# Ledger of designs, part 13: miniprotein binders against Mucin-6 (MUC6)

Target 1, 185 residues: Mucin-6 (MUC6), of Homo sapiens (Human) (q6w4x9r395to579)
Amino acid sequence: GHCSLEGGSFVTTFDARPYRFHGTCTYILLQSPQLPEDGALMAVYDKSGVSHSETSLVAVVYLSRQDKIVISQDEVVTNNGEAKWLPYKTRNITVFRQTSTHLQMATSFGLELVVQLRPIFQAYVTVGPQFRGQTRGLCGNFNGDTTDDFTTSMGIAEGTASLFVDSWRAGNCPAALERETDPCS

## First folded at step 4 (miniprotein)

Design xt17 (from xt0 with L74I F75Y)
Fold by ESMFold2-Fast, scan of step 4:
Parts: C-alpha cells; structure tokens; sequence
Structure xt17 (fold): chain B 185 residues (1-185), chain A 98 residues (1-98)
C-alpha cells in the first residue's frame, strides 16, 4: 500500500482516503507490529515560512528501540542525533540519494520511504502486503475500507479529520504552538 | 534583545530535556528489572522535566511572534515529542503489568 504526504498538509491514506489538516506537531504516521524493535514512522509539521496560514512537512522520523533516523527539509540525515553521510546503512535500513531531489529509505521489513527535498518537502510511504490491516496512524488502517480510515489512537472511528489527526499527536507538543497574537497559526 | 531571550529559554529547555531523558533511561532499566514502583517514580520526575521544557519552548515561540520557528527550535521540539512518546509507551506498559 501507498500513503502520501504532499503539498504541505495533504495526506492520502493506504486505503486512498484523501484529507487535509492544519496541525503543527509531531504525528505518528505509521505504527505496526510488522515494524521491528517497536518501530514507528513519524512526521513533523510546522508553519509555512511563506504562508503562515498553512502547515508544512519539515521532517520525517523513523524511531525504533535502536534507531532514531531524522530526515529533514534542510537535507540533513541524522541517526540518534548524529549527522550521517549518504549512503547510510544499518543492519536493516539504508538511506541514500535516489535522485538530485529525492532521498530513499529502504528497509528489509517491507517499509519504503521516499522523501522529495525540492521544490517542496514531501514524503511517500509504501508498505508490503504483510502490513494489510496491521497499520495505525495518519496513513490509516490499510484494511480496504475507507469508512474507518479516521480511526483514532483510542480505536474510535471519527467522521472528521481534525479529531483523527489530533489523536495521533506525539503527546503534548511544543511544535503545536498556539500563539494568542498570531491569527494565522 | 528578543533573540538573546529566546536563546536562554532554549538552553534551559535543553537542560530539562536531557534530565528527562536521563530519568527515562533509568526508569526503563528499572522496569526491565521488574522494579515497577521505582520506575514509575522516575517516570513522574521525567514528566515534570518534560512539562518544564514544553513551557520554556512555548515561551520562546511566543517571543518569536509571527516569525517561523528556527531550525534549533524545530529539532528540540522533535526530540521532546519523541521522548514524550516513549514515556507514554513505558507508562502504559507499567500500568498493564501492575
């Protein structure tokens, strides 16, 4: 299945449900028992530098018990806080430059991530068939039914994207800054 | 100036984040050893430091006003969010085992 994060804040789930949100936080994109070492894929959103009324993807994070891989819009790749030269390889993960404007994170466990760096930072997630019905997060549950794609972290199917998105925040989030004096945030 | 004030808040937030991380790692080790009571105590201390780091980062963002968050603020926010996620996971694990 395929999940995309495009145009700043547009998401298309694994079941092809499109939605948009206006949050500024770190969000869980994908959790699954198919990810080794309690792995999770996360997306970081902040306000657009050009348009303060819109949110933009600024980083994608793969977190497990052994790895904390951050791929940021400034073309920096880190693992556990240390900058890495590409291609970067671990036991199960390789991060490399696919094209002049795209990075790829390839894994041995059925997860692929392609990140577009320019002209706009975007991410594309692909998962193998073993993930079907076994995913949670902003990318949906991958069960072939779009009516429950907005299933919250508590297992409740919502009719609107806003409650769904808010449920997948990584706790209290300083990136989701509410400024009383900024009408665009 | 406001830039110096923001820098001081960020430096203080980083210290709280590092202390929270230290407490979390110790709590995780204690939980793995079966000492759930002490693990929970250290997790509560870790959460206090996370709350203070969040407060400091929110103040830094308020002082920045309409300006976009700097790269340093964004990365600090990422680190904080990831640690909050790991703390919640361990809290749920301990609660289930108790």
Amino acid sequence: as target 1 above (185 residues)
Amino acid sequence: GSAEEIRKLVEEAKKHLEEARRLFEEAKRLAEEGNLEEAERLLKESVKHLDEAIRLLKEAARLAGDERLTEELIYLAIELALLIYRVRELEEEIEREE
Scores: ipSAE 0.015, ipTM 0.343, lowest interface PAE 7.8, mean pLDDT 76

Design xt18 (from xt0 with I78L L82I)
Fold by ESMFold2-Fast, scan of step 4:
Structure xt18 (fold): chain B 185 residues (1-185), chain A 98 residues (1-98)
Amino acid sequence: as target 1 above (185 residues)
Amino acid sequence: GSAEEIRKLVEEAKKHLEEARRLFEEAKRLAEEGNLEEAERLLKESVKHLDEAIRLLKEAARLAGDERLTEELLFLALELAILIYRVRELEEEIEREE
């Protein structure tokens, strides 16, 4: 299945349900028992340039007990806080430059991530069939039914994106990601 | 100046983040050993340090404004979010075992 984070704040779930949100925080994209060592994908959103009404993806994180891989819009790749030269390989994960504008994170456990660095930072998540019905987070539950794609972290299926997105925030948002909106927005 | 004040706030927030991380790792070890009461106590202490780090980061961001928002502030926010996530998961696990 395929989940995309495009155009700043547009998301298409694994079951192909599109939505948009206007949040500035770190969010859980994907959690699954299929990910080794309590693995999870997270996305960091902040305000898009000078547009205070828009939000955009600024970093994608793969987190497990062994790895904390951060790919940021400034084209830096770190693992556990240490900058890495590409190609970077661990036992189960390889991060490499696919093209001059794209990075890829390939894994041995059925997860693939492609990050577009320019002209706009975007991410594409691909998971194998073993993940069907086994995912949770912003990318949805991958069960073939779009009507429950907005299942919150508490297991409640919402009809709208806002409560769904807010439920997948990774804790409280620091002020660095919280800015007052323009009154004319 | 505001730049010096922001730097001091960021460094203080990092100290609280590292203490929260230390307490979290100790709580995790105690939970694995079956000492749920002490694990919960240390998680509460970790949360206090996380709350203080968030407060300091919010103040730093307020002083920095839009023009001076740095990648350092964004990555500190990310580290805090990751640890908050870890603490919440361990707290839920302990509650289920109690």
Scores: ipSAE 0.027, ipTM 0.428, lowest interface PAE 6.0, mean pLDDT 76

Design xt19 (from xt0 with I78V L82F)
Fold by ESMFold2-Fast, scan of step 4:
Structure xt19 (fold): chain B 185 residues (1-185), chain A 98 residues (1-98)
Amino acid sequence: as target 1 above (185 residues)
Amino acid sequence: GSAEEIRKLVEEAKKHLEEARRLFEEAKRLAEEGNLEEAERLLKESVKHLDEAIRLLKEAARLAGDERLTEELLFLAVELAFLIYRVRELEEEIEREE
């Protein structure tokens, strides 16, 4: 399964359901019992100065009991708060530069991440078949049914993206209530 | 045009990735059966196809310049990373058993 985070605030879930949100917080992209050491993938969004996008992805985080790997739009990679030079290797994770504009995180447990650094920071998540029906977060539940892709952290299927997104906030930041004021669309 | 050239490069890269994946799966099967010599040979062939896919992907990215890469190109990069990591893991396993 494939999940994408593009164009500042657009997400396509593992079941291919597209949506957009307006938020400036850390959000859980993917939680699964298939991730070792209580692992989770998270996305950090911040306010954008661009008139066509009110929010933008600024970092992707992989967090487990062993690791806190942060990949930021400034091309900085840290683990547990310390900057790392690429290629960076742990027992099960390798972060490396695939092209001049792309970093990749490869894992031994069926999760892959590609981040585009320039011109716009974007992320692409791929998971193996063992994750089918066993994911939760902004990337959806990967069960082949798009009608319940907006399942909140409390297990309730919502009809709108805003309640779904707000339920997956990680950390202490205020909910974004205002929609993007883009004159286009 | 440039968009057509990029699409052609992406299609060729996908073909090499597909062949690399096929060779890798066969190498893994042979390694599990204890045929380490043949597994290593197929892994080397898989790596050649991976190298070609990477070359084509880089050429497509260069041609795209500062423009956003297509989602297809980015997913192809993810698939390449998966296979590269799996190949390295299997190479190390074979080396340990030799």
Scores: ipSAE 0.006, ipTM 0.140, lowest interface PAE 13.9, mean pLDDT 72

Design xt2 (from xt0 with E79T A81V)
Fold by ESMFold2-Fast, scan of step 4:
Structure xt2 (fold): chain B 185 residues (1-185), chain A 98 residues (1-98)
Amino acid sequence: as target 1 above (185 residues)
Amino acid sequence: GSAEEIRKLVEEAKKHLEEARRLFEEAKRLAEEGNLEEAERLLKESVKHLDEAIRLLKEAARLAGDERLTEELLFLAITLVLLIYRVRELEEEIEREE
């Protein structure tokens, strides 16, 4: 399955449901029991960066018991607060420059992340078939049905993106300001 | 393992997670009041409860094959991840203030 964070504020879930939000927070992008060491992928949004969006992706974080890998729009990669030279390899994770404008985080556990650095910071998440029906977060539940892709952190399927996004906030930050854009409009 | 064994592990994990959250909220309050020494002590206790919750959840996940129990583990795991993130944020704030 493939999930994308593009154009500063647009998300397409693993089940191909598109939505948009306005928010300045760290959000759980992907959590799953298939991720080792209580791992989660998180997305950091802030007001700066892209003129067609009032908020934009500024960093992607992979957090586990062992690692806090941050890939920022400034092309800095850190783990547990320390800057790392690329390629950066741990036992199960390798971060490397895939192209002049893209970084990739490859893992041994079926998760792949590609980050576009220029001209706009964007992220692309790929998960293996073992993640089917086993994901939670902004990327949806990967169950082959788009109608329940807005499943909140409490397990409730919501009709609006703003309530869904707010349920996945990882810090003490403001609620999302804008409602879901109607896909029929 | 049996469903009963898995549920018992999940129940114990929930108790540790609840205690970790309680300790974290108290540590946050103390840090905001400027009592950094006591805040650090409570954060260390919170982390111990988080470690135990994680250990119990890993054992439950190893035994689980039931979809209903898997969903319960997913919701508990996301709560745990959020609390781990908040604990790490507060640790960094306290370190910066010291």
Scores: ipSAE 0.000, ipTM 0.175, lowest interface PAE 11.8, mean pLDDT 73

Design xt23 (from xt0 with R86K E89Y)
Fold by ESMFold2-Fast, scan of step 4:
Structure xt23 (fold): chain B 185 residues (1-185), chain A 98 residues (1-98)
Amino acid sequence: as target 1 above (185 residues)
Amino acid sequence: GSAEEIRKLVEEAKKHLEEARRLFEEAKRLAEEGNLEEAERLLKESVKHLDEAIRLLKEAARLAGDERLTEELLFLAIELALLIYKVRYLEEEIEREE
């Protein structure tokens, strides 16, 4: 299945449902029991200076118990906070320059990430058939039914993207901290 | 001064995160064995540790100004959020089975 983050603010789920949102947080793109060592893929959004979008993708993060890989719009790749020269290889993950404008993160467990660096920072996620019906996050549940693609972190199918997106916030933003400090929560 | 204070808060938060994770893994095992009552008890205990870790992380964030410490705080926040979502998912699965 294929999920894309394009044009600064557009997302197309694994079941091919398109939607748009504006955010300044880190969001969970993909969680699955098929990812080893509690792995998850996240997207970092921030305010954009470009006129086509209020906010835009600024980094993609792959996080597991062993690896904390960040690929940023500044063309910097880090793992556990240390900058890495490409190609960068671990036991199960290889990050390399696929073309002059694209980086690829290939894995042994059926996940592939391609990042476009220029002219606009964008991400493309591919997962193998073992992930069918086994995904959660902004990329949807990959069950072949677009009507429940907006399934929140609580397992509730929403009719609108805003509640869905908000439920997949992972942190590092004023909005996330503000909600947690609300007197009613 | 503040950097040392931030690191102490981060270490305490990590300790609560690890205890929450241990409790979650045990709850998941018990749920798979069909012991839903004990699984629920451990999930509630896990949530208490998650709440404390979040409180400590917020305090550390208020004091943080160093770029390196900010990156450590980001990783901790992400790990906390991932575990919170796993706990919520397991809670809903247990409710459906009961």
Scores: ipSAE 0.013, ipTM 0.375, lowest interface PAE 7.3, mean pLDDT 76

Design xt25 (from xt0 with L74F A81S)
Fold by ESMFold2-Fast, scan of step 4:
Structure xt25 (fold): chain B 185 residues (1-185), chain A 98 residues (1-98)
Amino acid sequence: as target 1 above (185 residues)
Amino acid sequence: GSAEEIRKLVEEAKKHLEEARRLFEEAKRLAEEGNLEEAERLLKESVKHLDEAIRLLKEAARLAGDERLTEELFFLAIELSLLIYRVRELEEEIEREE
């Protein structure tokens, strides 16, 4: 399944439910028992300074017991606080420059992340079929039913995105603002 | 599959998406005028086109390996998911009014 974070503030879940929000926080994108060593994928949003979007994606983080890999809009890749030259390899994860404008994080456990660096920082998450029905976070539950894609961290299905997004905050941050706008104007 | 095969699938998916969008906009206007029965009929037709677009997009994604085509596929997926969301919202509104 595919989940995308595009245009600064737009998200499309694994079950293809779209939504938009503005927030300044780290959010859990994907948690799953299929991720080794208590792994989780997270997205960092902050003030963008661009008029078309109040906030935008500024970094993506993969966190596990072994690794804290941060890929930022400044094209800096760190693991456990140390900057890494690409290609960067661990036992199960490789981060490399896929094209002049894209970085990829490939894993041995069915997760792939592609990050667009220019002209707008964007992220694309791909998971294998073993993740079906076993995901939670901003990318949804990947169960083939879009009506429960806004399932909060407390297990409650919401009809709107704002409470859903706020439940997936990974830090002490202000509440997100909900805006539903077509990315193709 | 070749890049050309993927482009043909994407082109066909876009045609189904545009037809679904046209049907959705007509259904929305009819619902706003209070013609809920005709609106529901057009929404069902829109859904058939959305289902076909999704099928074509999945086939294109299975074959894709080109960066430019991958970006086009992602934008097409966003447009599809946004229209699916709007269709579902209108379906729920019509169900509540009936």
Scores: ipSAE 0.000, ipTM 0.097, lowest interface PAE 18.3, mean pLDDT 75

Design xt3 (from xt0 with A81L)
Fold by ESMFold2-Fast, scan of step 4:
Structure xt3 (fold): chain B 185 residues (1-185), chain A 98 residues (1-98)
Amino acid sequence: as target 1 above (185 residues)
Amino acid sequence: GSAEEIRKLVEEAKKHLEEARRLFEEAKRLAEEGNLEEAERLLKESVKHLDEAIRLLKEAARLAGDERLTEELLFLAIELLLLIYRVRELEEEIEREE
């Protein structure tokens, strides 16, 4: 399945349901028991202040018990708070420059992330078939049915994107945003 | 049946989550007071309870099979993930202060 974060604030779920939202927080993009060491993929959004978009994607975070990998729009990659030179390899994850404008995070567990750095920071998430019906978060539940793609963290299927998105806010929003998007970290 | 087994695993995982949360809050308080060594010790204890809660949650998910996770199981998973994130942030903060 494929999920995309494009145009600053536009999301297409694994079941191909498109939506837009406005928010400035860290959001759970993908959580699944198929991810090792209690892993989760998160997306950080901040104010854009231009055109019709109120917010834009500024960083993507992969968090597990072992790793906190942050890929920011400033082309900085960190793990557990330390800046890393590319290519960067761990036991199960490799982050490398795919093209002059794209970074890729490849994993051994069926998750792939590609981020476009320029001209607009965008993210593309690919998951293997083992994730079918086993995902939750902004990318939806990957069950082949779009009618419940807006399932909140409370397990309720909503008809609108706003309640869905707000339910997937992660932790202390102000602290998380400072740590994940601050280039001096 | 399997549903009753899943319920028991979830309840046990919740107990470990609550203990992990208590230990985390105490560790945070100690870190704010400048007692970094004791804070680190309590964080390690909190992590042990998180590990057990995660193990129990994975077992519950396995018993649920390929079927969708129950709402209660999904709620527990999100609470565990958020506490793991907070524990990691505090660990980083303590390391930087030392």
Scores: ipSAE 0.000, ipTM 0.126, lowest interface PAE 15.2, mean pLDDT 72

Design xt35 (from xt34 with Q11L A64T)
Fold by ESMFold2-Fast, scan of step 4:
Structure xt35 (fold): chain B 185 residues (1-185), chain A 80 residues (1-80)
Amino acid sequence: as target 1 above (185 residues)
Amino acid sequence: SGTEELLRQALELIDRARELTEKGKYDEAAEVLEEAARLIREALQKGVSPRLTEELLFLLIEVTLLAYRVRERRQEALER
């Protein structure tokens, strides 16, 4: 299955359900028992450039008991807080430059991540068939049914993307101000 | 500063939460994880180096992920 994070705030789930959200936090993108050592993939969003009314992807993180791999829009790859030169290889994960503008994280356990660095920071997640019905997070549950793709961390199917996204927040997230809608002005 | 002590306590609570989860004590595990998160946030508020701030933020993410796993296992257990 394929999940994408594009255009700063657009997501397409493994079951091909598209949605857009607004947020400035770290979000759980993919959690699954198929990931070794309690692994999870996460997406970090922050305010977009000079405009503070939009948010954009700024980093993708793979976290497990053994690894804390961060790929940032600044083209820096770290593991456990230390910068790594590419290609970077561990026992089960290899991070390398796929093209002049793309990095790839390949794994032995059926997860593949491609990150576009320029002109816009974007991410593409591919999982093998063993992940079918075994995923949770922003990329959905990969069960072939789009009607429950907005299943929250509490196991509740929501009708709106905002409640779904908020349920998958991780870490310490500061409040953000949003513009008010005024139909009379 | 006291931040190193708070970090040590948080790490100990995370290990305890994992043990409680393996024993099926999901409610106790959730309480212990909430306390770990509180200690991590307290350490962040005390003002620490950028490197330690990054480590504490990742630890808070790990606590959040573990809390979601605990909640999922509890839900599965309650479904008969």
Scores: ipSAE 0.014, ipTM 0.440, lowest interface PAE 6.6, mean pLDDT 74

Design xt4 (from xt0 with E71R A81M)
Fold by ESMFold2-Fast, scan of step 4:
Structure xt4 (fold): chain B 185 residues (1-185), chain A 98 residues (1-98)
Amino acid sequence: as target 1 above (185 residues)
Amino acid sequence: GSAEEIRKLVEEAKKHLEEARRLFEEAKRLAEEGNLEEAERLLKESVKHLDEAIRLLKEAARLAGDERLTRELLFLAIELMLLIYRVRELEEEIEREE
């Protein structure tokens, strides 16, 4: 299955339901029992500065008990707070430069992430068939039914994206991600 | 100047983040050993340091004004967010065991 984070604020779920993402903070993109060591994929959004209604993807994070891999729009890759030179390998994860504008995180457990760095920071998530019906988060539940793709962290199917997105916030948002970038602020 | 003030706030926030991390790791160890009461106590202390780090980061971000979010501020914000997530996960695990 394929989930995309494109155009700064657009998301297409694993069941191909498109929606526009409006929010700042870190959000759970993908949780699954298929991810080892309590793994989760997260997306970090900040205000784009273009309009108050727009947000943009600024980083993607893979978090597990052993790894905290951050890939930022500034082309910096860290694990557990330390900057890494590419290619970077762990036991089950390899991060490498696929092209001059794309980074790839390949895993041994059926998850693949491709990040476009330029001209716009975007992310593409691919999961193997073992993830079917076993995903939660902004990428949806991967059950073949788009009508329940806005299932909140509380298990409630919403008709609109706003409550769905808010329910998948990963902790409290630090000031840096909530700050207004408006010149008059 | 403002840059010097921002630097000091960021440095202080990082110290609180590292203390919160130390407390969290100890709480996790205690929880794994079955000492849930002491684990909860250390998690509460960790949260206090996280709250202070967030407060300092908010002040630093305010002083930075209209400048693009700096790499250092962004990574510090992400580090704080991820540790907050870990604390919540451990709190839920302890609650399930009780």
Scores: ipSAE 0.190, ipTM 0.591, lowest interface PAE 4.1, mean pLDDT 78
Fold by OpenDDE base, second read of step 5:
Structure xt4 (fold): chain B 185 residues (1-185), chain A 98 residues (1-98)
Amino acid sequence: as target 1 above (185 residues)
Amino acid sequence: GSAEEIRKLVEEAKKHLEEARRLFEEAKRLAEEGNLEEAERLLKESVKHLDEAIRLLKEAARLAGDERLTRELLFLAIELMLLIYRVRELEEEIEREE
């Protein structure tokens, strides 16, 4: 399964459903029992301009009981807020520079993350087949059915992206705004 | 019971988070005003609170077996991580200006 966060406000789920939203919160991107130690992948969106529509991905966060990794455009911050030189290695996670503009987080548990740092901060999530039907968050449920990708944190399938996205918010933030997707974006 | 203990830990963690946030925001303001020394001092204090919050949250997470509680803890942790990130950014900015 491949999930992408592109163009600042575009998401394509594991089931290949594209949608767009504008929000300035941290959202659960991927949560699954297949992630060890209550692990979750989160996406941090913030304002990139003065208008409400000017929002962009600014960081990707992997969080578990054991590991905390924040990948931003300028740095990788790990446990307790320490910036680390790459490659950064834990028992089952490695963060390293893939190219001059790309970082990669490789894991031993079937999660791969590629982050494009420039010119646009973008993220690409890959999960193994063991994750089928067992994922939650903005990347969807990875069950091959696009019609139920907008399943909220409460297990309710929504027809629009806004309520879906909002259900996965971390903290108190304004409601997300849904926009039509452009397949060419 | 365990649920009560978890709640207590979470509440204490939240208090530390809020204090850290307060200190960060004040530090940021001071830094913008050019008072880098005091800003740096406050950031250090902020970090101490963040560390304590993280410790408490980890303990709470260990005790938590309920999905709802787990999510709450996760969100709190995310907030902490974001704040840590912001604190570090500001620290670096201050260091560059000094």
Scores: ipSAE 0.049, ipTM 0.439, lowest interface PAE 2.6, mean pLDDT 87

Design xt5 (from xt0 with K14E E79L)
Fold by ESMFold2-Fast, scan of step 4:
Structure xt5 (fold): chain B 185 residues (1-185), chain A 98 residues (1-98)
Amino acid sequence: as target 1 above (185 residues)
Amino acid sequence: GSAEEIRKLVEEAEKHLEEARRLFEEAKRLAEEGNLEEAERLLKESVKHLDEAIRLLKEAARLAGDERLTEELLFLAILLALLIYRVRELEEEIEREE
């Protein structure tokens, strides 16, 4: 399945549902039990104001127990806060320059990420068939049914993209982490 | 020093998060086997460890102004949030089965 983050603020889910949103936080793009070591793919959005969009993608993060790989629009790749020269390899992940304008993160666990650096920072996520029906986040649930693609972090299917997107905030927001992550009862 | 104290709090929070995950996975296995009572008991124990991890992370955040340690706190907060989400899903599933 394929999920894309294009044109600064457009998203197409694994089930091919397109939507646009305007957010300035770090969001869960993909979470799945198929990702090793509690892995998650995250997207960082910030205010652009320059390209006719209110917000734009500025970085993609792969986060697990062992790794925090950040690929940013300024073409810097870090892992656990340290800048890395490409190609950068771990046991299960390789980050390399595919073309002069594209970076690729290849994994051994069925996830691939391609990042376009220029002219516009964009990301393309590919997952293997083992992820079918087992994904959560901005890229949707990959179950072949677009009517529930806006399933929030609380497990509720919403009719609007804004409520869906807000439910997948992970941090780095102008406001604190949402109450959804705080057990209050 | 406070930096060393913060790291110890973070390490203790990590241990509680790992124990919460272990208990959650065991609860999920028991629920799948139809042992809902034991699953619920382990899930409650998992929640206690999550509460302790949250308390420790809040204390670490109160002490922290160090940029390097802030990334580790954010990392743990994200993992904690994801586990809380999974715990709530399993709680709802068990409630429906009972």
Scores: ipSAE 0.000, ipTM 0.198, lowest interface PAE 12.5, mean pLDDT 71

Design xt6 (from xt0 with E79Y)
Fold by ESMFold2-Fast, scan of step 4:
Structure xt6 (fold): chain B 185 residues (1-185), chain A 98 residues (1-98)
Amino acid sequence: as target 1 above (185 residues)
Amino acid sequence: GSAEEIRKLVEEAKKHLEEARRLFEEAKRLAEEGNLEEAERLLKESVKHLDEAIRLLKEAARLAGDERLTEELLFLAIYLALLIYRVRELEEEIEREE
């Protein structure tokens, strides 16, 4: 299955359900018992400079008991806080430059991540068939039914994206700056 | 039977996760107040409860005898991942303030 984070704040789940959100936080993108060492893939969103894209993807994080691999829009790759030169290899994970504008994280456990660095930071997640029905997070539950792709961290299927997205917040968000309203609207 | 044993392991794991969350919230409050020594002590206790919850959940999954976990185990794994992330963030923050 394939999940995409594109255009700043658009997401298409593993079951091909598209949605958009405007949060600024770290979110669980994918969690599954198929990921070794209690692993999870996370997405970091922050404010965008584009007037109609309020938030944008700024980093992707793979976290497990052994590793905290961060790939940022600034083309910096760290593991457990230390900057790494590419290609970077661990026993089960390899991060390398696939093209001048794309990085790839390949794993031995059926997870592949491709990150587009330019012109806009975007991420593409591919999981093997062993993940079917075994995923949770922003990428959905990968069960072939789009009606329950908005299953929250509490196990409730929501009809809207906002409650779904908020349920997958991983970290403490910075205090939100209130934006002035357009007087004409 | 094995179903009852699995239920007991899951219930024990839930108690450890709740204690880990409680200790984490208290550690965070103490760190915000500048009491870094006590915050680190409680954070270490939170991590011990997280480790025990992980051990119990892995044993429950093993006894379930399949590669697919029940929905309850999946939700507990998600909660665990969130709590591990928050603990790591607080550990890094405390280290920076040393």
Scores: ipSAE 0.000, ipTM 0.214, lowest interface PAE 12.2, mean pLDDT 72

